VH-VL binders against q9yh85r1066to1250. Designs and how they scored, part 34

Target 1, 185 residues: q9yh85r1066to1250
Amino acid sequence: ASCIVSGYGHYLTFDGFSFDFQSSCALVLCTTIHGACERSDTFPTFTVTVTAKNEDRDTSLACVVKQVEVEVFNYYIVIHRAYKYTVMINNERLYLPLKLGQGKVNIFAFGFHIVVETDFGLKVVYDWKTFLSVTIPRSFQNLTYGLCGRYNGNPDDDLVAAGGTPRFGVTDFVQSWAKRDTFCR
Key: E = the ipSAE of ESMFold2; O = the ipSAE of OpenDDE; V2 = 0.75 times the mean of E and O plus 0.25 times the DockQ between their complexes.

## First folded at step 20 (VH-VL; framework fv_navenibart)

Design m4 (at its last look DockQ between E and O 0.74; V2 from the best seeds 0.00; counts 0 for: SAP .502 > .496)
Fold by OpenDDE, look of step 20:
Structure m4 (fold): chain C 185 residues (1-185), chain A 121 residues (1-121), chain B 107 residues (1-107)
Amino acid sequence: as target 1 above (185 residues)
Amino acid sequence: QVQLVQSGAEVKKPGSSVKVSCKASGYTFSDYFMSWVRQAPGQGLEWIGGIIPEFGYANYNAKFQGRVTITVDKSTTTAYMELSSLRSEDTAVYFCAREPGRSYPYGMDVWGQGTTVTVSS
Amino acid sequence: DIQMTQSPSSLSASVGDRVTITCKASQSIYSYVAWYQQKPGKAPKFLIYAASSLQSGVPDRFSGSGSGTDFTLTISSLQPEDFATYFCQQSYDNPYTFGQGTKLEIK
């Protein structure tokens, strides 16, 4: 299934729940590192984080994806809008195409997109503008948390806040998944 | 034997639509970006749009936004370009062309033979 | 859109000549440029990507150079089969854009 961030702050979860939100904070889109899932040895762990910026466009305020972060296999991958066709891997800038861990992670340009692909089926696609998609295999059902939801076929329980709390409203839900720093309060 | 084979010539009336096909063979269809490029008689090349076959994510030249739809059928390894609201200015040879996504070179290394689309009253 | 200004529009040369075609981008495209050869009634043929990636089957008399905004395609010694129209193309940003072409004719 795919989780999509697009355009003007539009989010579509794995289970098809859609919501709108605009934030300049780094937001956890999808993570398997939560609660009991941290103890699982059966599946790789990963985290996808998105940082957007509000920009005025001709017709409306657009939410532009500024940065995408992917944490997987002890790699910290940073894709920044300002540095197209390059990535930071553990604080080193590298050029595409790129294979990490003997092919465990493949990063390449595909048309106007950058693709991060793992050997277990994680795919992150980013166009350096407003489009971001995260695709994961069915084997990760019920294993994910974050803005992309639980991936269990039930869109009604996708608004699970960080910490495992029950359903929240959209604002509280999104804010719970924000990484707080000096620029994001 | 990598090749792209396009559908035959089309003659269309203004206001109608045309759908050109591009059958890919001899390579992994999903590993290459598929572009559509046209060339009016005696003119240069103009990029229309392209698509990532694996995901179906299409990109379009804003000039054609709203009139063009690019799709793929992975089961038949065929790409399609549909252009609606045809005008006389759309008269051109239309090419499909693949571009590597996973490795160099990133140019359009294989082209279809072209499809002539003539728009006339 | 990124404009690719190609020069000259036409060029007459003789077999054995060194030929240079230039392409200027309206903004920096780093090395994301490709060159194509097209003969009448045929599809474009991919020649070279960037400055060093020559397509398989393309003679080594073809070479590319440049970065940023200024790019050059060079044919070191023109052969009879090289008379054609050449196009540069940027692949840095959407939409892909081409130079207007350079028609290389026999002198």
Scores: ipSAE 0.832, ipTM 0.926, lowest interface PAE 0.6, mean pLDDT 93
Fold by ESMFold2, look of step 20:
Structure m4 (fold): chain C 185 residues (1-185), chain A 121 residues (1-121), chain B 107 residues (1-107)
Amino acid sequence: as target 1 above (185 residues)
Amino acid sequence: QVQLVQSGAEVKKPGSSVKVSCKASGYTFSDYFMSWVRQAPGQGLEWIGGIIPEFGYANYNAKFQGRVTITVDKSTTTAYMELSSLRSEDTAVYFCAREPGRSYPYGMDVWGQGTTVTVSS
Amino acid sequence: DIQMTQSPSSLSASVGDRVTITCKASQSIYSYVAWYQQKPGKAPKFLIYAASSLQSGVPDRFSGSGSGTDFTLTISSLQPEDFATYFCQQSYDNPYTFGQGTKLEIK
């Protein structure tokens, strides 16, 4: 299943629910970690975080994905549009392509996209501009949280806040997945 | 032998559409970005767009956005470029060209033979 | 769009000459430059990638240099088969853009 972020702040969850929201906050798109103590060695854990901004002052035209963060295994990967064809890995800037952990994580350019692939099937594809997709295998059903939803076949319950409480309003839902240390709107 | 073989020449009327095919062989199709580039008579090269065959994600030169669609058929290892609302200035030779994926921005290392599209009247 | 300004637009040279073609980008593109050779009626042939790396099968009389905004293709000793049109291309940003071309003719 794939979760899509596209221009104009458009989000499409794993289960096919769509919503629009524009925020400059770092937002958790997809995580297998729910609460600080919910880490498990029975399945791979990861978190994908997106940060967007409006580079076009006409809000009807574009909302840019500025930064994508992928935390997986022992790697903290930061992809920033200002540093094309490089990534930060654990605070060190490295040039593409990269093979981490003997192939556990592969990071490379493909056309006008950067791709992060893991050996368990996580794929993150980002065009350095407005398009971001997160793809996970079916084995992650019911194991994910975030703006991309629960991946449980039910689009009606995708708006689960970070505290586990369902929300009807998109604003409250998105704000609940904002990273705490970032002040933003 | 790595090869890109394009469909034959086309003569079209203004306002119509053309769809050019590019059959790839001799390499792993999904590992390469496929671009389309055109060259009007006596002119330089102009990139139209390209596509990642693995995901089906296309990128377009904004000049052609809204008139061009680039697709692939992975089962036949064939890329397609369809240009609509043709004008006389679209008369050109259209090339497909591959670029290594899973790497960094490399450049277009293998090109098709070209397809002449003539828009008359 | 990143403009690639190529010079000269044409030049005449003799077999054995050293030939230099330049390409200037409208902004820094680091080393994301490719060079191509095109003969009449044919598709372009890939020569150089990453500003200075030779493609497999390209004779070592071809060399590329530069970074940032200024790039050069050099043919150290011109051969008869080298008379063609040469293009630079930036591969840094969408859309890919090409220089206007340099036609290399027999003097």
Scores: ipSAE 0.579, ipTM 0.813, lowest interface PAE 1.5, mean pLDDT 86
ESMFold2 (binder alone), look of step 20: mean pLDDT 92; pTM 0.944

Design m5 (at its last look DockQ between E and O 0.75; V2 from the best seeds 0.75)
Fold by ESMFold2, look of step 20:
Structure m5 (fold): chain C 185 residues (1-185), chain A 121 residues (1-121), chain B 107 residues (1-107)
Amino acid sequence: as target 1 above (185 residues)
Amino acid sequence: QVQLVQSGAEVKKPGSSVKVSCKASGYTFSDYFMSWVRQAPGQGLEWIGGIIPEFGYTNYNAKFQGRVTITVDKSTTTAYMELSSLRSEDTAVYFCAREPGRSYPYGMDVWGQGTTVTVSS
Amino acid sequence: DIQMTQSPSSLSASVGDRVTITCKASQSIDSYVAWYQQKPGKAPKFLIYAASSLQSGVPDRFSGSGSGTDFTLTISSLQPEDFATYFCQQSYDNPYTFGQGTKLEIK
């Protein structure tokens, strides 16, 4: 299943629910860490976070994906559009391509996209501008939370706030997945 | 032997469309980005767009956005480029070219032989 | 779009000469530059990638250098088969763009 973020704040969840929202805050798209920072030895844990920004110096106010963060296998991966074809891995900037942990994580360019793949099937694809996709295998059904929803075949229950409480509106849902230390809008 | 073999020359009227094919062989098709590049008579090279065959994602030169469609058929290892609303200035040789994926930006290491498209009244 | 400006547009040389072709990008593109050779009626042939890395099967008389905005292609001892048009290409950002070409002719 794939979850899509596209330009100007368009979101499509794993289960096919679509919504629009513009924010410059860091937002959790997909996480297996619900309600706490817990590490499981039975399934890989991960979190994918997206940060958008308005384009400065151009009054068009276009909203782009500025940064994508992937936390997996104790790797903290930061992909920032200003530093194309490099990534930060645990605070060290490295050039593509990368093979981490004997192939547990592969990071590479493909056309005008950067791809992060893991050995358990997580795939993050980002075009350095407005397109971001997160793909997970079926084995993660009912294991994920965030703006990409629950991945349980039912789009009607995708709006689960951080902390597990259903939300009635898109604004409350999105804000519940905003990172606290990055509140800016 | 790695090769890209393109469909034959085409003559088209203004306002019509053309679909050029590019058959890949001798390598793992899904591991390479497939680009389309054109060259008008006596002119330089112009990139049109490309596709990641493994994921189906495309990148287009904004100049052609809205009238170009690039697709692949993975079962036949064939890429297609369709250009619509043809004008006389679209007369050119159209090349497919592959670029190594799963790496860093290389450039296009293998090119097709080219397909001449002539747009005339 | 990133503009790639080549110079010279045309160059006459003799077999055995050393030839240098330059390419300037309108913004920094790190080392994401490729060089191609094209003969009349043929598709471009890939020569150099990453500004300075030689493609397999390309003679070592070809070399590339540069980073940032200024790039060069050098042929250290020109051979008869090297008379062609040469293009640089940036692979840093969408769209890929090419220099206008340098036609290398027999003197």
Scores: ipSAE 0.677, ipTM 0.864, lowest interface PAE 1.2, mean pLDDT 86
Fold by OpenDDE, look of step 20:
Structure m5 (fold): chain C 185 residues (1-185), chain A 121 residues (1-121), chain B 107 residues (1-107)
Amino acid sequence: as target 1 above (185 residues)
Amino acid sequence: QVQLVQSGAEVKKPGSSVKVSCKASGYTFSDYFMSWVRQAPGQGLEWIGGIIPEFGYTNYNAKFQGRVTITVDKSTTTAYMELSSLRSEDTAVYFCAREPGRSYPYGMDVWGQGTTVTVSS
Amino acid sequence: DIQMTQSPSSLSASVGDRVTITCKASQSIDSYVAWYQQKPGKAPKFLIYAASSLQSGVPDRFSGSGSGTDFTLTISSLQPEDFATYFCQQSYDNPYTFGQGTKLEIK
């Protein structure tokens, strides 16, 4: 299934729950690293984080994806809008295409998109603008947390905050997955 | 053995639509970005749009946004370009062209033979 | 859109000549440029990407150079089969855009 982030702060979870939110904070889209996850040890762990920037577009405020972070196989991958066709791998900037870990992670440009692909089926697709998708295999059902939801076929339980507690509001839900720093309070 | 074979010439009236096909063979269809490019008589090349067959993600030249639809049928390894609301200025040879998606380089390395689309009243 | 300004629009040369075609991008495109050769009634033929990636079957007399905004296609020693129209193309941003072409004719 795929989780989609689009340019006006639109989110679509793995289970098809849609919501809108605009934030300049780094947000955890999808992670298998969670205290409430009992099955995480049986599968590779990963975390996908997105940072957007609010920009005025015509008559509306748009959220431009300016940075995507992927943590997988002890690789910290950073994709930044300002550096098209390059990525930071553990704080080293490299040019595409890339194979990491003898093919465990493949990073390449595909048309106007960058694709991060792992050997267990994680796919992150980003167009360096407003579109981001995270795709994971069915084997990860009920193993994910973050803004992309639980991936269990039930969109009604996708609003699970960091820490594993269900939330009722989108704002509270999204804010719970924000990485707090000096610029994101 | 790698080739793109396009559908035959089309003659259309203004306001109508045309759908051109591009049959790919000899390579892994999903591994290449498929673009559509046109060339008016005696003119240069103009990119219309493209698609990632694996994901179905499309990109369009804003000039054609709203009039063009690019699709693929992975089962038949065929790409399609449909252009609606045709006008005389759309008269051109239309090409499909593949571009490596997973490997360098990223130029359009294989082209179809072209499809002539003539729009006239 | 990124404009690709190609020069010259046409030139005449003789067999054995060194030929240079230039393409200028309206903004930096790093090295994401491709060059194509087109003969009348035929589809474009991919020649080279960036500076060092020749398509299989393309003679090594063709070479590309440049980065940022200025790019050059060079034919070191023109052969009879090289008389054609050449196009540059940027693949850095949407939409892909082409130069207006350079028609290389026999002098």
Scores: ipSAE 0.886, ipTM 0.944, lowest interface PAE 0.6, mean pLDDT 93
ESMFold2 (binder alone), look of step 20: mean pLDDT 92; pTM 0.946
ESMFold2, look of step 21: ipSAE 0.634; ipTM 0.838
ESMFold2 (binder alone), look of step 21: mean pLDDT 92; pTM 0.944
OpenDDE, look of step 21: ipSAE 0.879; ipTM 0.942

Design m6 (at its last look DockQ between E and O 0.49; V2 from the best seeds 0.00; counts 0 for: pae E 10.6 > 2)
Fold by OpenDDE, look of step 20:
Structure m6 (fold): chain C 185 residues (1-185), chain A 121 residues (1-121), chain B 107 residues (1-107)
Amino acid sequence: as target 1 above (185 residues)
Amino acid sequence: QVQLVQSGAEVKKPGSSVKVSCKASGYTFSDYSMSWVRQAPGQGLEWIGGIIPESGSANYNAKFQGRVTITVDKSTTTAYMELSSLRSEDTAVYFCAREPGSSSPYGMDVWGQGTTVTVSS
Amino acid sequence: DIQMTQSPSSLSASVGDRVTITCKASQSIDSYVAWYQQKPGKAPKFLIYAASSLQSGVPDRFSGSGSGTDFTLTISSLQPEDFATYFCQQSYDNPYTFGQGTKLEIK
């Protein structure tokens, strides 16, 4: 299933729950380093984080994806809008295409998109503008947390906060998944 | 025949506590959240809090934080709202209302008949 | 908290009239708005969520519209049974909050 972030602060979870939110904070879209998956030795762990910013357009306010972060296999991958066709791997900027871990992670450009693929089926697509998608295999059902939800076929339980508790309201839910820093409170 | 049936009217003294029950029937209890809403005489609606029966996680209006406890009993498909340290201002009709989770429609689609709670010295 | 300002507080209308009730949120709440009808001595009745979902049994003359901060409930042709108090409610954030209500009376 795919989780989608699109250009006006639109989010679509794996289970088809849609909501709108605008934040300049780094937000955890999808992570397995939470709940049951933290305890599993069976599946690889990963975290996808997105940072967006608002841009005023002629007719509407667009939410632009500024940065995408992927943590997988001890690689810290940073994709920044300003540096197209390059990525930072563990704080080193490299040019595409890239194969990490002898093929465990493949990073390449396809048209106007960057694609991050793993050997276990994680796929991140980013157009360096407003579109971001995260696709994971069925084997990860009920193992994910974050803004993309639980991926269990039930959109009703997707509003699970970072603390592991279901929440009422979109704002509280999204804010719970924000990475707090000096500028993001 | 989905319905929520609440407990009867209560008359309480200031400082005491009241526990209202809401018996759900005709649907899968765990598939819907349960909210509690009150309405003072001649006034509008005020959300007290809600609970997700599946997990037992409850959320409260900060206005009532510390005085209200919302619980469920899955075995009897009953939700409860307990309000302590009662004041005259707590005099109202208290409603339970079910709400779908993240699927449309996002509204309280079934309501209990209401429970009148009167707080007087 | 998100404030829901409902207008008007009351209005008088006749059977057959087109009636519009407005609800304004203190901040953007996307489309997380529900409308309820309440008659004296009864529990509120769910009518519509946003503009897309009408509760089963609710007549087609009821419709909802709006997004962001401004929302509208419309009754295209008022019927005798429609005289009641109407409430909007946001579910975008905790705590849920309601408009103060609109009392629709017979002219």
Scores: ipSAE 0.019, ipTM 0.558, lowest interface PAE 7.0, mean pLDDT 89
Fold by ESMFold2, look of step 20:
Formats: C-alpha cells, structure tokens, sequence
Structure m6 (fold): chain C 185 residues (1-185), chain A 121 residues (1-121), chain B 107 residues (1-107)
C-alpha cells in the first residue's frame, strides 16, 4: 500500500482518503510507534516524518517537501532538499549510495529520485521537490498511525490523532501529528 | 438493518433541562461516531456536537458549550444529549445521526426520527 | 465558523426538468461537502459525500460537483419523489455547518 504527498499540500492515505493541508511543521506521516506500548517483536518499528515549505516568491503557488526523516532500526536518516545526493545518518553526512547494517537499509538514487528501502519492505521515494511516497507491505495492516492513516481498508477511520482518538475535522487531525517546535506553525 | 430510535416529544419551561435518548441497533455501536443536530420550525439544520462511543469523548459547537452534555451508554447502545438552561429559541426537532466512520469527515449517513422539544412559558 | 450559503432559497420545477442548486463556503474546504434531501416531517436523507460521491442506494440522476468554495447539486431529470428541501453541509472542520436549504417545489 502507498501513501502519497504531492504538490500544493495534497495527501493520500494508505486507504484512499485524501485531504489538503499546508503546514511548515514536521508532520508524522507514518509510524508504528504510538504511545508507550511495545509492538510485536515480529515487526520492526519505524517513523517517517515530512516537513513541507510554502514557496511564496513564485508565480505558481507551490508547496515543496523540504525534508524527510526516516527513523528505523538504530538509524536516524535525514534527507534535506538543499543537500541532494547526500543524507544525514545519525548526524553524519554521507554520499549515496549507502548500505547500512549489511543490507537492513539501502539508500540510493534511482532516476531523479532518492530511495530508502529496508529488508522488511518499507520503501520511501522522494523526488527532491514535491513528491514523496511511503510504501509498506500488507503485513503492516492495522499497525500504523499518522497522516497516512491506519491501513485497515477503511478510509472512514483514518483521522486518528497522536493521542489515539478520532478527531472531528481535518485541521485538528493534522495538527495532532505535528512535531511542535519554536519555528513551526 | 441500521436504525436509530429516539425518545418521545418533550414540553419544557424556560430554564429547565431536557435529555433526549437515541437507541442504536443493527451495527457495532462503538465503531461509529454519533452527532446531534437540531432544526427549529421552518428553519435549517444546526450541528450541536458529537461523541466517539469507544472513548466517551465529546466535542461541541461552541454556541452550545456550557449548556450541552453528550454521553453514551455502550452496554445499551444508547446516546444521550442533555441541553440545560432552556430558552424559547431552543424549540426545535433534535436528531441523532451516525457518521459513516469514527475518524473521516463524510457527513451523517443514518438519522433518528427526531424528538420535538417545545420550550414555552 | 465556516458559513455555507445556498442558492436559491426556493425553486419551482416540473417532472423531467434538470435542476441545479449551488452552495458557497466562506473559505476553502477542499471537497468536504455533503448533500441531504429532507421531506416534511422526516429526517434528512444522505445523498452525496465528498462533493461528488453518491451514497449507496441514491439514484444516478443525482450528482454533485465542486471543490474549494463553490459546490453544486444537480438532478438531471426530476421525478415526483424529488420534490423536497435540499441542504449542503461542510464536514471539513468543527463546527459542522449547513446551508439554509433550498425548497424544490412542483410547478
């Protein structure tokens, strides 16, 4: 199943729910880490976070993906639009391609995209501009939270906040998945 | 067959309270959010608030905040709306309505028959 | 609060006519509009969600369109059972709000 972020702040969840929202906050797109509860030892944990930026100087109103963060295994991977063909791995900047943990994580360029793949089937594809997709295998059904929803075949319950409760409205849903900091609104 | 059956009509004095019930059947009660909507005579529809039955968490239109309480009893699959400090302007038909899911904004797919509340001195 | 403004307030038409009802939101709400039909003494009936998706069991003569602030409900060939009041509703954000209604009367 794939979750998609595209230009102008468009989001499409794993289950096909779509919404528009523009924010400069880092937003949790997909995570298996929700609350303090431990997950099954059969499936690895991960978090994918997206940060967008509105470009207000262009004649086209564009919302770009500025930064993508992937936290998986013991790797904290940061992909920033300004530093193409490199990634930060645990605060060290490295050039592509990369094979981490004897193939547990593989990071490479493919066409005009950067690809992050894991041995369990997480795949993150980013075009360095406006397009981001997160693909997870079917074995993660009902195991994910975030702006990409629950992946349970039901788009009617995708709006689950970070506290685990549904929200009445898109604005509260999106803001509940924002990583708050000093420079974000 | 999904259905919502509401309690009967009420006649109230200003300053009193009313509590309307909504009995749900034909579906898994805790999987769907419930809204309350009212309609004054000859007028349009007004959303009062809603509740998530699994958690008991309710949200209200700010217009009614402080006067309305929405609750559920999961064991009887019944939702309740209580409106206090009644005014003549609160004369309306009060509907319960099921949302098609617990977290997606698709409107209200199943409605109760309505409960007429009349507030007069 | 997001205001929903319907037009017209009432409309007279004949069986077989094509009818269009409009609804304007006070701010962009993407496509999160629902449409309802209500007959006297009855609860509203759910017709359309997400601006253009037909609810199961609703006849194909009903259609919805629009995005952003401007939305329409169209009935392509009126039937006798379609004479009712129609409401739009935004489901984008709390509080959910309805248009004032459009009464569709037999001419």
Amino acid sequence: as target 1 above (185 residues)
Amino acid sequence: QVQLVQSGAEVKKPGSSVKVSCKASGYTFSDYSMSWVRQAPGQGLEWIGGIIPESGSANYNAKFQGRVTITVDKSTTTAYMELSSLRSEDTAVYFCAREPGSSSPYGMDVWGQGTTVTVSS
Amino acid sequence: DIQMTQSPSSLSASVGDRVTITCKASQSIDSYVAWYQQKPGKAPKFLIYAASSLQSGVPDRFSGSGSGTDFTLTISSLQPEDFATYFCQQSYDNPYTFGQGTKLEIK
Scores: ipSAE 0.000, ipTM 0.550, lowest interface PAE 10.6, mean pLDDT 82
ESMFold2 (binder alone), look of step 20: mean pLDDT 92; pTM 0.942

## First folded at step 21 (VH-VL; framework fv_navenibart)

Design j1 (at its last look DockQ between E and O 0.72; V2 from the best seeds 0.74)
Fold by OpenDDE, look of step 21:
Structure j1 (fold): chain C 185 residues (1-185), chain A 121 residues (1-121), chain B 107 residues (1-107)
Amino acid sequence: as target 1 above (185 residues)
Amino acid sequence: QVQLVQSGAEVKKPGSSVKVSCKASGYTFSDYFMSWVRQAPGQGLEWIGGIIPQFGYTNYNAKFQGRVTITVDKSTTTAYMELSSLRSEDTAVYFCAREPGRSYPYGMDVWGQGTTVTVSS
Amino acid sequence: DIQMTQSPSSLSASVGDRVTITCKASQSIDSYVAWYQQKPGKAPKFLIYAASSLQSGVPDRFSGSGSGTDFTLTISSLQPEDFATYFCQQSYDNPYTFGQGTKLEIK
């Protein structure tokens, strides 16, 4: 299933729940749950984070994806809108295409998109503008949480905050997944 | 061998629509970006749009946005380009062309033979 | 849109000549440039990407150079089969854009 982030703060979870929100904070889209089931310990862990930016326009409130972060296999991958066709791998900027860990991670340009794919089926697609998709295999059902939800076929339980607490409002839900720092309180 | 085979010539009236097909063979269809490019008589090349077959994600030239739809049928490894509200200035040869999506280089390395679309009253 | 200004629009040359075609981008596009050859009634043929990626089957007399905004296609020794129209193309940003073409004719 795919989780979609589109250009004006639109989110679509794995289970098809849609909501709108605009934030300049780094937000956790999807991260793996530890100990959710016996099988969870056999699966790779990963985290996908998105940072959006509000562009001050006189006619519309445009929200573009500024940065995408992928943590997987001890690689910290940073894709920034300003550095098209390049990525930061553990704080080193490299040009595409890239194969990491003897093919465990593949990063390449596909038309106007950058694609990050792993050998276990994680796919992150970003167009350096307003479109971001995260795709994970069915084997990860009920093994993820974040803004993309639980991926369990039930969109009604997608509003789960960090720590597993259900939230009732979109604002509270999204804010719970924000990475707090000096610029994001 | 790798090849792209396009549908035959079209003659259309202004205001109508045309749908051109591009059958791909000889390679992994989902691993290449598929673009549509046109060339008016005696003119240069103009990119219309493209699609990632694996995901169905499309990119369009804003010039054609609202009038063009690009799709694929993965089961038949065929790409389609539909252009609506046709005008006389849409008269051109339309090409499909693949571009490597997974490896360098990124140029359009294989082209269809072209489809002539004539728009006239 | 990124504009690709190609020069010259046309030129005449003889077999054996060294030929240079230039393409200038309206903004920096790093090295994301492709060159194509087109003969009358045929689809464009991919020649080279950037400065060092010569397509399989393309003769070594073709070479590309440049980065940023200025790019060059060079034919070191023109052969009879090289008389055609040549196009540069940027693949850095949406939409893809082409130069207006250079028609290479026999002198």
Scores: ipSAE 0.871, ipTM 0.939, lowest interface PAE 0.6, mean pLDDT 93
Fold by ESMFold2, look of step 21:
Structure j1 (fold): chain C 185 residues (1-185), chain A 121 residues (1-121), chain B 107 residues (1-107)
Amino acid sequence: as target 1 above (185 residues)
Amino acid sequence: QVQLVQSGAEVKKPGSSVKVSCKASGYTFSDYFMSWVRQAPGQGLEWIGGIIPQFGYTNYNAKFQGRVTITVDKSTTTAYMELSSLRSEDTAVYFCAREPGRSYPYGMDVWGQGTTVTVSS
Amino acid sequence: DIQMTQSPSSLSASVGDRVTITCKASQSIDSYVAWYQQKPGKAPKFLIYAASSLQSGVPDRFSGSGSGTDFTLTISSLQPEDFATYFCQQSYDNPYTFGQGTKLEIK
């Protein structure tokens, strides 16, 4: 299943629910870490975070994917559109391609995309501009939260807020997944 | 031996479409980005677009967006480029070319022999 | 689109000469430049990748240099088979773009 961010704030969840929202906040797209539940050794833990930026503040708003963060295993990976064909790994900037942990994580360019792949099937694909996809195996059904939803075959329950509270609208849902160290503009 | 073998020359009328094939052999087809590049008579090279065979994702030069479709058939290791609404300025030699994937931007290391497309009344 | 401005557009040289062809990008492209040789009626032949790395099977009289916006291809001692058209190409961003070519002719 794939979750897609495209164009000016268009989101498509794992279960096919579509919504629009423009924010400059860092937003959690997909995480296996939720609430009081700690890391489980029965499944890999990861978090994918996207940060968008408005390029134009006139009446025609524009939004690009500025930064993608992938936290997986002991790696904190930061992909920023201003630094093409490099990534930050645990605060060190490295050129592609990269093979981490003897193949646990592979990071490479393919065509006009950067790809992060893990040995358990997480795949993050980003075109350095406006397209981002997160693909996870079917084994992660009901194990994920975030803007990409629950991956449970029901698009009507995809808008679960970070605290587990049902959303009162798209804005409340998105804001609940904003990281603490940011603010929305 | 790595090879890219293209379909034969074509003569087309304005407004029609052309579909050029590119048969790859001698390497793992899914590991390479496949590009299409054209060259008008006496002119330089112009990139049309390409495809990541492993994922099926395409990228197009915006100049051709809406008129070009690039596809692959993994079972026959063949790439296709279809250009529609042909105009006289589309007269060119069309090349397929591969680029290593799963790496960094390399450039196109192996090229097909070219397919001449002539658009004439 | 990133423009690749290639100089000169043509030159005449003799066997044994050192020749230099330059390519300037309209923005910084790090080292993501390839160089190709093309003879009439043939597909381009890959020479140089990553601005300075020599493709396997290419004679070591060919060399490349540069980063950022300014790139060069050098042939240290010109051979008869080197008379061709040479292209640079940026592989940094969509669309890939090529220089207009440098035609190297025998004097």
Scores: ipSAE 0.614, ipTM 0.839, lowest interface PAE 1.4, mean pLDDT 86
ESMFold2 (binder alone), look of step 21: mean pLDDT 92; pTM 0.939

